VHH binders against b0bn94. Designs and how they scored, part 5

Target 1, 137 residues: b0bn94
Amino acid sequence: AEVQQLRVQEAVDAMVKSVERENIRKMQGLMFRCSANCCEDNQASMQQVHQCIERCHAPLAQAQALVTSELERFQDRLARCTMHCNDKAKDSMDAGSKELQVKRQLDSCVAKCVDDHMHLIPTMTKKIKESLSSIGK
Key: E = the ipSAE of ESMFold2; O = the ipSAE of OpenDDE; V2 = 0.75 times the mean of E and O plus 0.25 times the DockQ between their complexes.

## First folded at step 1 (VHH)

Design c6 (framework vhh_7nfr_2)
Fold by ESMFold2-Fast, scan of step 1:
Structure c6 (fold): chain B 137 residues (1-137), chain A 125 residues (1-125)
Amino acid sequence: as target 1 above (137 residues)
Amino acid sequence: QVQLQESGGGLVQPGGSLRLSCAASGFTFSDYWMSWVRQAPGEGREWVSSISTSGDSTYYADSVKGRFTIARDNVKNTLYLLMDSLKSDDTAVYYCAKSEFDELYSYLTEGMDVWGQGTQVTVSS
């Protein structure tokens, strides 16, 4: 199931690039403009300028943490699905099933895990983008 | 010349502890997910645990969760399995394995492309 693994990896990569292009890049630009504005206040102390810049960085840090958290959740869910497939395969072997039959069952089960999780990616992408658009409002 | 060498196995009584080590060479250890897999006499290979490239993410089989801890040292190119509260059912040859894939499915035995020679763990009184 090398093909199945590549399918998931490509879909996840496409999602990450989409989020980076449409959301993260814009937030990065806003962060730098915010930080530049902090430096234009001639009456502010250096400490106040630094605190201003720190506040400008917070939304981007939150955005990156959110994306990372959603990806880790996706990875964990997929991993649990394929582990369940392995457990079923082991049970079949313990029950005396032939190796070829067990391999077919495992391959089919893993393919279903991949298909199910591929179908979750559009919903996850939408949720991430909606959450990101609310940051800094 | 990719090599994995396991060590640390032995005979231990139920409730005892062991620390397994896997020395890796011939590849950039820090670039790959690593796993422990075991095989009991007369049984197929059973996945035990996996660890991400940085060590920040770890996964365990339900049978060992709470008793085993997987860890890695990327400076020493070494993978570890700390085994506590050992049971007779843990008796097996333990193998260190490198995943061909560095992200998703890295813990599937089908996706593991390099295996060590194994180290025997026997839990009996």
Scores: ipSAE 0.000, ipTM 0.132, lowest interface PAE 12.9, mean pLDDT 80

Design c7 (framework vhh_7nfr_2)
Fold by ESMFold2-Fast, scan of step 1:
Structure c7 (fold): chain B 137 residues (1-137), chain A 125 residues (1-125)
Amino acid sequence: as target 1 above (137 residues)
Amino acid sequence: QVQLQESGGGLVQPGGSLRLSCAASGFTFSSYDMSWVRQAPGEGREWVSSISYSGGSTYYADSVKGRFTIARDNVKNTLYLLMDSLKSDDTAVYYCARGPEYDWLLSESYYFDYWGQGTQVTVSS
């Protein structure tokens, strides 16, 4: 159970770092350039400058929300899969299966959940990066 | 040598559409982020929209989101603003502006001389 949890944690951490390096930093740079552009408008009122800067921050905030949302979806899906495994184990126990048999069934089921979802991480990473590149369009 | 020339402005009724164009010359258009900025009578300049050098990122003022679309053609060195569902509040002179320069070079590249002369958009009756 612990090994499977660490495997998921490491893969998710690697994905987050990849997204931060390849996409978030670029967006942060664009946000700062956008904000500097607001400050160079000689005809704008200070209120208009402040509103302009807030609009520049919106894409980065949207990007952060998108990454968080995708990670929450992933964790929820994985959690539901492992909960189903737990329910099956309880059903087997109630039906009179031996403890060792139930434990092996549970371990196998959880490992399959993790393997299935680990295979989705590259696709999820690609989707996140594509969605981030579309922010502000 | 740097030239930005707007066109496509005019008189249009509320709910109508217009497409603004900005022809760029005298610099490597594909290397610069481009923007549209407007100024209504008696008011300061309001940023409307920006597009990255590649066209990969676009940004919009809240007042125009869902109604306006910024686009560029790096082969033709032209910037566009497609304006739908125009409102009387959209009445302004629309300026094509170069900036900011790619790689965060605002202090060198974002000058008043890199603004177009503007094109009048009037939304009335």
Scores: ipSAE 0.000, ipTM 0.064, lowest interface PAE 22.9, mean pLDDT 76

Design c8 (framework vhh_7n9e_1)
Fold by ESMFold2-Fast, scan of step 1:
Structure c8 (fold): chain B 137 residues (1-137), chain A 124 residues (1-124)
Amino acid sequence: as target 1 above (137 residues)
Amino acid sequence: DVQLVESGGGLVQAGGSLRLSCAASGFTFDYYAMYWGRQAPGKGREWVSGISGSGGSTAYASSVKGRFTISRDNAKNTLYLQMNNLKPEDTALYYCAREGSDSWYEDLYTFDYWGQGTQVTVSS
């Protein structure tokens, strides 16, 4: 049971690390260069400099929101799948099935949910990276 | 076809150590979480430890936490269980299984479906 949770967490962590290394890091670099340029305008007021820096940060904030949104969608889909498994297990218990048989079927059902959604991670990763690459262009 | 072969069991005195191995074939080893279970004669199956596909995440039963270490070598398609500070209560047939397999749940007395297991006996 816990091992399936660890599988999902590890796969998600690997994907997030990949996105951070290949996309977020680049965007952070662009943000700091943009902000440095704001500070080099010696005729700008303090408020104008602050607003300039905020505009520089907007793409990175959008990127963070995008990644969060995609992860929440993924988690919601997986949760719905495992909830279906739990409902089936409860129905089997209520119908008088043996506890060990019910636990085995529940574990199998949850494992299938995880396997199915693990197969979605490469396409989700590609979609995230493509969306991130379009930000700030 | 999926094949799992356990080895490394034996007789040791309390406080001793053993390392178990599980050689896997017939599937993409690094995609699947793997686990170790055990069963003493006349007892139910007990889950011992699990490890994620990459080896980055592990979990242990409370009875073995701090004494046993699960690991894997994905290049060699091999799962390991390092057992330290063994107790007489650890005496059992140890078996490995791939996560998501229902076969090992069906036989409470043997683990024929995924391998014969390897016997560990700890004397006091």
Scores: ipSAE 0.000, ipTM 0.127, lowest interface PAE 17.5, mean pLDDT 77

Design c9 (framework vhh_7xy4_2)
Fold by ESMFold2-Fast, scan of step 1:
Structure c9 (fold): chain B 137 residues (1-137), chain A 124 residues (1-124)
Amino acid sequence: as target 1 above (137 residues)
Amino acid sequence: QLQLVESGGGLVQPGGSLRLSCAASGFTFSDYYMAWVRQPHGKGLEYIATISSSGSTIYYSDSVKGRFTISRDNAKNTLYLQMNSLKPEDTAMYYCAKDIGYSYGEWFEGFDYKGQGTQVTVSS
């Protein structure tokens, strides 16, 4: 159970670092250069400069929302899976199953939840990176 | 000096409402995207909502969409979070944060500044 939790955390962390390195760092650089360019436009009104800066930051804010939403969806799905494992364990206890047998079944159930969701990470990573690469184009 | 002061937290029953405020000073509030984040006891930071400098662009986490409303008053340098239909799962320390273009590996620690927070407890 602790091993399974660490395994998921390591895989998610690796994915997040990959997204940061390949997408977010570049977007941050583009945002600051875009904002600097807004400030160099001597013909723009004060309102137009502020709108320009806001537009420069919007792609990064959208990217952050997208990654956060995908991670929350992943975490919610995994949490619901493990919650069902706990419900099943409670039902087994109520039916008179022995404690060690119930613990074994719970551990197996949680491990399966983790295995199933670990297989989703590569496709989730690809989807996130593709979506991020299309932002602001 | 940059300062963010959160207020409005408290104890509320499930299904109840609270309105959080964040008073900003020491920077040009109207030039920055602002965010609300929270930290349940013993857990990591969770993103809640982001609002653009003008207030026209807003993003919410799926966990609060339809229940929480982020807004701002640039004339008063104040950020707000209206929380409706509160659930026990919403129990956390709530922080407002100045956006600096976050890093996904250290997302919430990447904020330029966050305040001391205001505690929200949803309990029956």
Scores: ipSAE 0.000, ipTM 0.237, lowest interface PAE 14.4, mean pLDDT 79

Design d1 (framework vhh_7nfr_2)
Fold by ESMFold2-Fast, scan of step 1:
Structure d1 (fold): chain B 137 residues (1-137), chain A 125 residues (1-125)
Amino acid sequence: as target 1 above (137 residues)
Amino acid sequence: QVQLQESGGGLVQPGGSLRLSCAASGFTFSSYAMSWVRQAPGEGREWVSSISGSGGSTYYADSVKGRFTIARDNVKNTLYLLMDSLKSDDTAVYYCARGYSSSWYLPSRYYFDYWGQGTQVTVSS
């Protein structure tokens, strides 16, 4: 079950790294260039400059919220699957099943949950990147 | 900051009913599984019920199945436990708990990362 936990953590870390490298860094660059342009308007008041900077930051804030939301949904779905596995294991133990049998059944059930949800990561990654590409348009 | 605040506990007669509420704030409530956990005097914590983020899946301990109903209102960010046919054995402090954090966990390392302060339920004549 530790092996399965590490598989999920590695896959999610790789996905986050990919999104950060391919999408977030570009958006951060655009935000700072946008903000710098706000400061070059010699006719703008201080309040107008600050409002301009806030508008430049909004797309990045949206992107961070979107990535966080998608990760939390993925985590909740996996959690629901593995919680069901735990319930089945407890029922078996309460019925007097052998400890080793219960452990093997739990491990098998959890492994299936992980395998099923690992298949969702490429689709989730694509969805995140597509959504991020639409931000600021 | 994550906050969970329980309410609705009290003294009831055997066979009576109570509705517990848990007000959640500081996180995206609909994205997290939520649970109720109780602790009777002098005993360890006992898991009672869980509900998925969407509310589409519910789970119950055998001791409360058929008597308790877990529900949530994602618009109000509130978790509920509807308790019917209460027994003296249901006397405990009831805690609202968030099932999962931003860290990845599997069932063999199942954790509740945030807990409320608890609300006392006493079933006595």
Scores: ipSAE 0.000, ipTM 0.111, lowest interface PAE 13.4, mean pLDDT 78

Design d10 (framework vhh_7nfr_2)
Fold by ESMFold2-Fast, scan of step 1:
Structure d10 (fold): chain B 137 residues (1-137), chain A 126 residues (1-126)
Amino acid sequence: as target 1 above (137 residues)
Amino acid sequence: QVQLQESGGGLVQPGGSLRLSCAASGFTFSNYWMSWVRQAPGEGREWVSSISSSGGSTYYADSVKGRFTIARDNVKNTLYLLMDSLKSDDTAVYYCAKYGSLPFSYDSRTYYFDYWGQGTQVTVSS
């Protein structure tokens, strides 16, 4: 299952890097520009400047929470799928199937879980980017 | 028959260190991801760490990052957890688990395993 794990990890890593480069980095830049503008208000008290900076940070915090939530949902769904594969493998072993046969069935089942969920990554990526694009507008 | 036998737990003071071991048999250890999972009294299971079959990839729960190190020896069929800077919150029964679900480095909080060891008690107290 290391091959399947690497496939998932690489696909998720590519998605995260894409989101970082296309969305998160731009939002972080906006946050710092917003914060710099807070510091140029000569009439603001130090407390007001601090509150202004915190407001500038909110969109980035929301973006990070959203990405984390989407990844957690994806990982949980995949875990439930592979757990079903494990249950089926246990049933087969209890029924007297040979270990090699059970391992092959488990590997095939897990591969299907991975394939099915890999298909969700483009849709998930699009949803994340669309949601992020609406933050801070 | 798949068997997982943990050892190395004990009573330690806050800031102390422990090394847990898990001896595996009954399956081709080098072909499987392995994990450590803990359970504190009155609480649910908490995933702690996972390691790939080759040992090339490791993953940790946020609560233990920088303090714990997972390792494996595929020649000896043994899984390790090196625990540094132990805190009272680390008090739990630690289980070695043959990973049945795919681990992720991110914020996955729920892991399912098809085999568990009997566990080893770690108590961090003054």
Scores: ipSAE 0.000, ipTM 0.113, lowest interface PAE 13.8, mean pLDDT 76

Design d2 (framework vhh_7nfr_2; at its last look DockQ between E and O 0.13; V2 from the best seeds 0.00; counts 0 for: pae E 11.8 > 2, grease 24.8 > 24.2, SAP .671 > .668, placed apart)
Fold by OpenDDE, look of step 2:
Structure d2 (fold): chain B 137 residues (1-137), chain A 123 residues (1-123)
Amino acid sequence: as target 1 above (137 residues)
Amino acid sequence: QVQLQESGGGLVQPGGSLRLSCAASGFTFSYYAMSWVRQAPGEGREWVSSISWSGGSTYYADSVKGRFTIARDNVKNTLYLLMDSLKSDDTAVYYCAKGTYSSGWYESAFDIWGQGTQVTVSS
């Protein structure tokens, strides 16, 4: 079961790193350059500069919120699947099954959960990246 | 900054219960498995329990199975350890750590540690 959990963790981590390198990091750079540009206008009022910087930060904030939301949805779905496995295991124990047998069934159930959800990660990643690419345009 | 802060430790009699909490900040808590590790006086650190990032899977050392329950709240960025039927041998400083125990104990597998909270089980 640990191996299965590590698999999905690694896959999610890889996705996050990919999104960070290909999208978020670039957006951060744009945000900083945009903000620096706001500060270079010595004729602008304090209010105008502040508003300018806020506008510069908006895309990145939206991007981070989007990634977090998608990941939370994925995590919730996977959690519900594994929780269902736990419920089945408890039911088996209550029915008089041996602990070792129940453990094997649980491990198999969790493995299936992980496999099914790992198959969703590429599509989710694509969706996230496409959405991120449209932010700020 | 990145930080783990344990709380909930204290003095309890044998057979008693405690609930430890670990508040996480400075990183995306929900991305990572979390663990509890303890260190008794004069002994090395011992893995106690781990929980997957989703919370769907939990793992326990043989010494605490059936007595301790690990849990997490990813909304609150908090890790928990429910300790029941405490024994004198459970006396230790309990640390919250980022990461999970897998195929062996490697202290280096955990990149973030809390300061620890003292748990003392004594009559």
Scores: ipSAE 0.007, ipTM 0.213, lowest interface PAE 10.6, mean pLDDT 88
Fold by ESMFold2, look of step 2:
Structure d2 (fold): chain B 137 residues (1-137), chain A 123 residues (1-123)
Amino acid sequence: as target 1 above (137 residues)
Amino acid sequence: QVQLQESGGGLVQPGGSLRLSCAASGFTFSYYAMSWVRQAPGEGREWVSSISWSGGSTYYADSVKGRFTIARDNVKNTLYLLMDSLKSDDTAVYYCAKGTYSSGWYESAFDIWGQGTQVTVSS
């Protein structure tokens, strides 16, 4: 179980680092250049400059929200799978199974949950990157 | 609504011990890894320790290894940080955070922070 948790954490961290380097950082650079241009209009009021800057930040905020939403959905799905494993283990304990046997069954169940969800990460990553490329369109 | 409430901070002499608690509500606590993060005066946030959703794996920053112990109670929905051999460098506001995964660019987007509890180590 602990090894499986580490596998998922490492895979998700690698995906997040890839998305940040390839997509988010570029959007942040564009946001700052956009914001700087807002400040160069000497005919704009203070309110107009602030509104201009806020519009420059919207694509990055949308990108961060999208990544957060997808990660929360993934974690929630995995958590439900492992909670089902816990329920099965409790049922076996209540039925009189030996504790060591129940632990082996629980560990196998959690390992399968992790393996199944690890297979989803490449597709989730591709969809995130495609969606990020379309933000602001 | 997700809520995290830290407690257990205070003033302690060098070499002393403290036990921090974080009460969680508004989400299914046992589904998430949890972390402690601290912020010293005038400095940025520093990750201190993390624990997996089951409690089976624990992780520590090098600055606190061997002195701090993270623990959780999934029945009471509570996260703990046992701090031993405290040093003046440990003086900070300590926050608990909800999240399995941490990186510098999404900490605000993926982690939820409590209000913090002050730990002061001085003679």
Scores: ipSAE 0.000, ipTM 0.174, lowest interface PAE 11.8, mean pLDDT 79
Fold by ESMFold2-Fast, scan of step 1:
Order: C-alpha cells, then structure tokens, then sequence
Structure d2 (fold): chain B 137 residues (1-137), chain A 123 residues (1-123)
C-alpha cells in the first residue's frame, strides 16, 4: 500500500516535471517576450500596455488550468477505484470474513487499480503535451 | 522525521462545532493524500474522510457526509477537519494519517504519527 502510493506519486511527479521542463517553461518565455513587445509600442497608453500584457498571460493560465484539470481527473479515477476496493473489504468484514483474508484481497485490489492507472500515464502525458502545443495565438 | 500533530479537540455539546488541525512535518506534504481516522472508546479505528494531494477530491464516510468537511493548506502543511452538527456518536480520538490517493478504510495504508486529539460530545 505504501509502495503503491509512492510508485504513483513518483510517476506523476516525473510527468509534471517533464511537462514543466518541455512545455510550460517555453510558454512562460513566450509570455515574457510577448509582454516586452507590448512595452515597445510608443503610441500606446499605459492602460493599453497593461491590457496587452494581460492578453499575453492568458495562454499560460489556460495551460496551467489544463494540466491541473487532467491531474485531478487522473487522481479522482484512481481514488474511486481504490474506494471500490475498500467498500468490498468492508462488505467482506461485515459478512464475517477473517481480517487477514480481507486485507490480502484489499491489497490485491489496490495493486490492480495502481497498475491499471500507471499504464495510462504515458498516454495522458502525450495528450497534455499535444493540448499545450495548441494553446496560443 | 515524519511527524503529524493533531489539535483542536475538546468537549462540546450535541449540535456544536469544532475545527481540527493537523500540522505535518518531515515529508513533502503536498505529494500525499491525507486522511482523518477516529477511534471511539472500546471500538476499532474508523475511517472518517480523505483528501487528495491537491485538494481536488474529497471522500467521506456515510456517517459524516453533510456534517464534516475535510480541507488542506499545502502552503502551511496543514490538514483540517471542520465538524458541524456534532453527535454523541462522534465522541472519539481523532487521528491525522498519511494515506494513499484514497486511503479510505484500509488500516495498513495509514501511517499515524500523532497522539491524536480527543473529541467528546456530551453535556
């Protein structure tokens, strides 16, 4: 159970760092270059400059929201899977099954949830990166 | 040194409210799902609620749904349990536990390092 939790945490962390390194960092650089360009328009009022800068920030905000949304969906799916395992364990205990047998069944069920969802991470990573590449003017 | 320190318990009247806190140290709090577990006198441990690492997903035992709210502050490394409409059956020692993404009822997934905080609902 501890080992399974750490496996998922490490895989998700590695994915987030990969997305940040390869996609978010680049988008942040583009955002600052966009903002710098806003400041070079000698005919713009300061109000117009600030509005221009705000528009430059929108794609990065969208990107961050997208990554957060995908991660929350992934974690919610995994949580629902393991909650189903817990419900089955509780039903077995209430029916009079031995605690050791119930714990073994629960461990097996949770491990399957983790294995199934670990297999989704590469596909999710690819989808996130593709979606991020489509963000921008 | 992983440590979880609970606080906020006390004696309250039926229908009252309490806010429990759990201060975490010695690990990266924001990476882990967290849970509240309680133990009433003479009974086994009962899972109460769990929250995902981001706070985006919350789960509750049927006995507390609609009355309790679990929350976390990843900047302050603190877990909360907001308890409303307390009943005598809520009397227990409440423990903060580092769990899985969904450390609901699974006892061996809980690493309880705190001493717990006593909640007594009575006159």
Amino acid sequence: as target 1 above (137 residues)
Amino acid sequence: QVQLQESGGGLVQPGGSLRLSCAASGFTFSYYAMSWVRQAPGEGREWVSSISWSGGSTYYADSVKGRFTIARDNVKNTLYLLMDSLKSDDTAVYYCAKGTYSSGWYESAFDIWGQGTQVTVSS
Scores: ipSAE 0.005, ipTM 0.227, lowest interface PAE 10.6, mean pLDDT 77
ESMFold2 (binder alone), look of step 2: mean pLDDT 83; pTM 0.850

Design d3 (framework vhh_7n9e_1)
Fold by ESMFold2-Fast, scan of step 1:
Structure d3 (fold): chain B 137 residues (1-137), chain A 124 residues (1-124)
Amino acid sequence: as target 1 above (137 residues)
Amino acid sequence: DVQLVESGGGLVQAGGSLRLSCAASGFTFSSYAMYWGRQAPGKGREWVSGISWNSGSIAYASSVKGRFTISRDNAKNTLYLQMNNLKPEDTALYYCARSPYGSGSYLWSYFDYWGQGTQVTVSS
């Protein structure tokens, strides 16, 4: 396992857990309470209850989509950065550079990509939490 | 639980061919770049080939270029290495490995999980 990969995975995992604990869990609780209230109307038809429950689920579905979208955007940005590093390494290798030199250049380039994007995680976390709070505050 | 299981190795004569398979489980295979590495007795691990998540980027070590072909079947969660014109110096334990999702790296620097390997022996 690479240290850089573990750093990114641990930081992203910590962010997701923080968002889940502080925002998603609260929204999920509200969704289940909303859904339970739908089931307490003895005069409602089964279709009306179903529609009521689906309405209760919409905010949580929106929240999950938003978190997924932000994570995909982050992964995409990091991937483009490291692809640039790979292209440079491949060009050097094709030009006859020794593999050890190419590995050092690649590792340095990738470490820079990771460091730059690790610095973005706190800002991304704040943005996600602010966006989620607009859905269920 | 991420698992990578290699198969298809064996004993072959120089000039022969083998096809290696790597069965992946415990993760979304189609989201990760994958690669093959090898290790001969008493030597360090050598990168052999890499392929991006969608097969859009493929690279080979100079020692195998033109002889080996990497491919993947995302529907089957399986990675392949077709080895042609095998040489005695290709004798090694062959491993498949997963790179991080979205990193785009198909080279040696992004190994996060390894299989147990499958032995390839090429006799002269």
Scores: ipSAE 0.000, ipTM 0.128, lowest interface PAE 12.5, mean pLDDT 76

Design d4 (framework vhh_7xy4_2)
Fold by ESMFold2-Fast, scan of step 1:
Structure d4 (fold): chain B 137 residues (1-137), chain A 123 residues (1-123)
Amino acid sequence: as target 1 above (137 residues)
Amino acid sequence: QLQLVESGGGLVQPGGSLRLSCAASGFTFSYYWMAWVRQPHGKGLEYIATISGSGGSTYYSDSVKGRFTISRDNAKNTLYLQMNSLKPEDTAMYYCAKDFTPYSYGLYEFDYKGQGTQVTVSS
């Protein structure tokens, strides 16, 4: 189960780095250029400049919230699957099954959860990137 | 170094309540899923409840749903388990557990658990 946890961590980290490299970094650049443009109006009050900068930050803030939301949804799905495996293991142990057999069944169940959810990462990545693209309009 | 210190256990009558606490140190508490697991004398470990780093998601074993509530205070690096309507079957050593990944999925296995706090429910 340690190996399965590491697989999930590595896959999620790779996805986050991909989204950061291909989408977030560009959005940050646009945000700073937008903010710099707010500072070009030498007739604007500092309050107006700050409001302008806040508007420039909104798309990036939405993008980060979206990524966080999608990751939490993924975590919730996977946690639900593995909790089911844990409940099954407990039931088997209570029914008198041998500990080693229960452990093997648990490991197999968790591995299936991870395999099933690893297949969701490409679709989640695509959904995130498509949503980020719509924000960047 | 990483430490988890449980407290709040004791002897209580059936139907009673207890609140367990776990003080965490040595890692970024808010980044990790945390769990409460228990082990009755002579039996295997049982996952009781798990909570996400932000506290936004919680999951419970069927044996404790509706009776136990897991929560956390990230400002204090503390995990809690509120136990209501306690039954003799809840008698066990209770452990606070940290998953080894920030994207953990509440595994039965964990990279670290504390020393535990004993809960005994008997009349």
Scores: ipSAE 0.000, ipTM 0.218, lowest interface PAE 10.7, mean pLDDT 78

Design d5 (framework vhh_5j56_2)
Fold by ESMFold2-Fast, scan of step 1:
Structure d5 (fold): chain B 137 residues (1-137), chain A 128 residues (1-128)
Amino acid sequence: as target 1 above (137 residues)
Amino acid sequence: QVQLVESGGGLVQPGGSLRLSCVASGFTFYSWSSYAIGWFRQAPGKEREGLSSISGSYGGSTSYSDSVKGRFTISRDNAKNTVYLQMNSLKPEDTAVYYCAAGRSYYLSTDESDYDYWGQGTQVTVSS
């Protein structure tokens, strides 16, 4: 199921790149401008400037954590599905099924897992983008 | 620049324990495009055998081969970019070079072909 793994990797990478282009890049730009503004306060102490910069970084850190959490949830669900496929394949082999039959069952089961979870990506992408839009602007 | 380095191998008596470490450089285990980390071993004259895997990101799932289930435990410390293999109740049959490997798989696997990056290996010898 190298083909199925590649499908998932490509789809997830495409989603991450979309989120980077449409949301994270803008937030990163805002973070750097926010940080630059902290440095323009001629009356602030070095400690106050550092605290100001740290506050500027918080929304981006929150955004990265949110994307990571959603991605992990997706990967964990898919992993559990394919592990179930592996368990079924092992059961079939132990019951005396021929190798070719077991491989066909495994391939079919994994393909179904991938197809089922690929359908979740658009919904996950939308949820991520909506959540990111709600983080400090 | 992607590199995996194993450590913690050595000589141990039957029934003993060892903890292996796998440190990654050139990438992080905690990433947007996650890596699965697996442990493999190879004894002289034998093919490489998959033992255990752990999924990317924190809170990840684990998998074990039947030969080590209940004796070995895989764990992850993302802050240290390190994966561990705790090996208990070691047997002479566990004598092998142990490898960690990283793959861009989105599901757990102990199949060698699912892994793209490999460490150099660390020798574990179980002998009286």
Scores: ipSAE 0.000, ipTM 0.184, lowest interface PAE 12.4, mean pLDDT 77

Design d6 (framework vhh_7qbe_3)
Fold by ESMFold2-Fast, scan of step 1:
Structure d6 (fold): chain B 137 residues (1-137), chain A 122 residues (1-122)
Amino acid sequence: as target 1 above (137 residues)
Amino acid sequence: QLQLVESGGGLVQAGGSLRLSCTASGFTYAMGWFRQGPGKEREFVASISWSGGSTYYADSVKGRFTISRDNAKNTLYLQMNSLKSEDTAVYYCAAGPSLYWSTYDESEYDYWGKGTRVTVSS
């Protein structure tokens, strides 16, 4: 199950790094330049400067929240799938199935969960990048 | 390396409440609580996904215990209510590998704390 675990971790990590490099980093640069411009307004009050900076920060905050939300949904789906496998294994043991058979069925069930969710990553990546493009100008 | 430190254990009266905390030295994916009572094997208590959106409980604690986490603080919690003498155990915090799933299977957790003792007296 370590090999399956590493497969998912590497794919998710690659996706996050891709999103960070191609979308988030550009938004960070824009946010800092926007914030610097707020500080150059000699007519603005301190409160107005703070509000200006908060406005500059909003797209990046929204982008980070979106990525976090998508990752949380992915994690929750994978976790629910594997927990369902554990519940089935427990039920099979309680019903008198042989331990070795139950273990093999559990391993197969978990492997299917991983395979199914690996297939979701490209779609999730595309959705994230499309959503970020709408707020990262 | 990742380190897990439990706290909050102690002596409590039956029917009472206790809150356990587990602080991780870094980011963790799936996490869980396990316990080992006097002369017993280690058993599953509760698990939580990294987002906190999915939680699972052992039948013996369902409805009495609540698992939660604060990812900003790298901290896992176990709120224990309606404590019974059979809840007496050393409670261990566990973190899964670098993957996001949680499980009832003790062997799937790579990182463990040293445990915090909970004694429930009547």
Scores: ipSAE 0.000, ipTM 0.161, lowest interface PAE 12.1, mean pLDDT 78

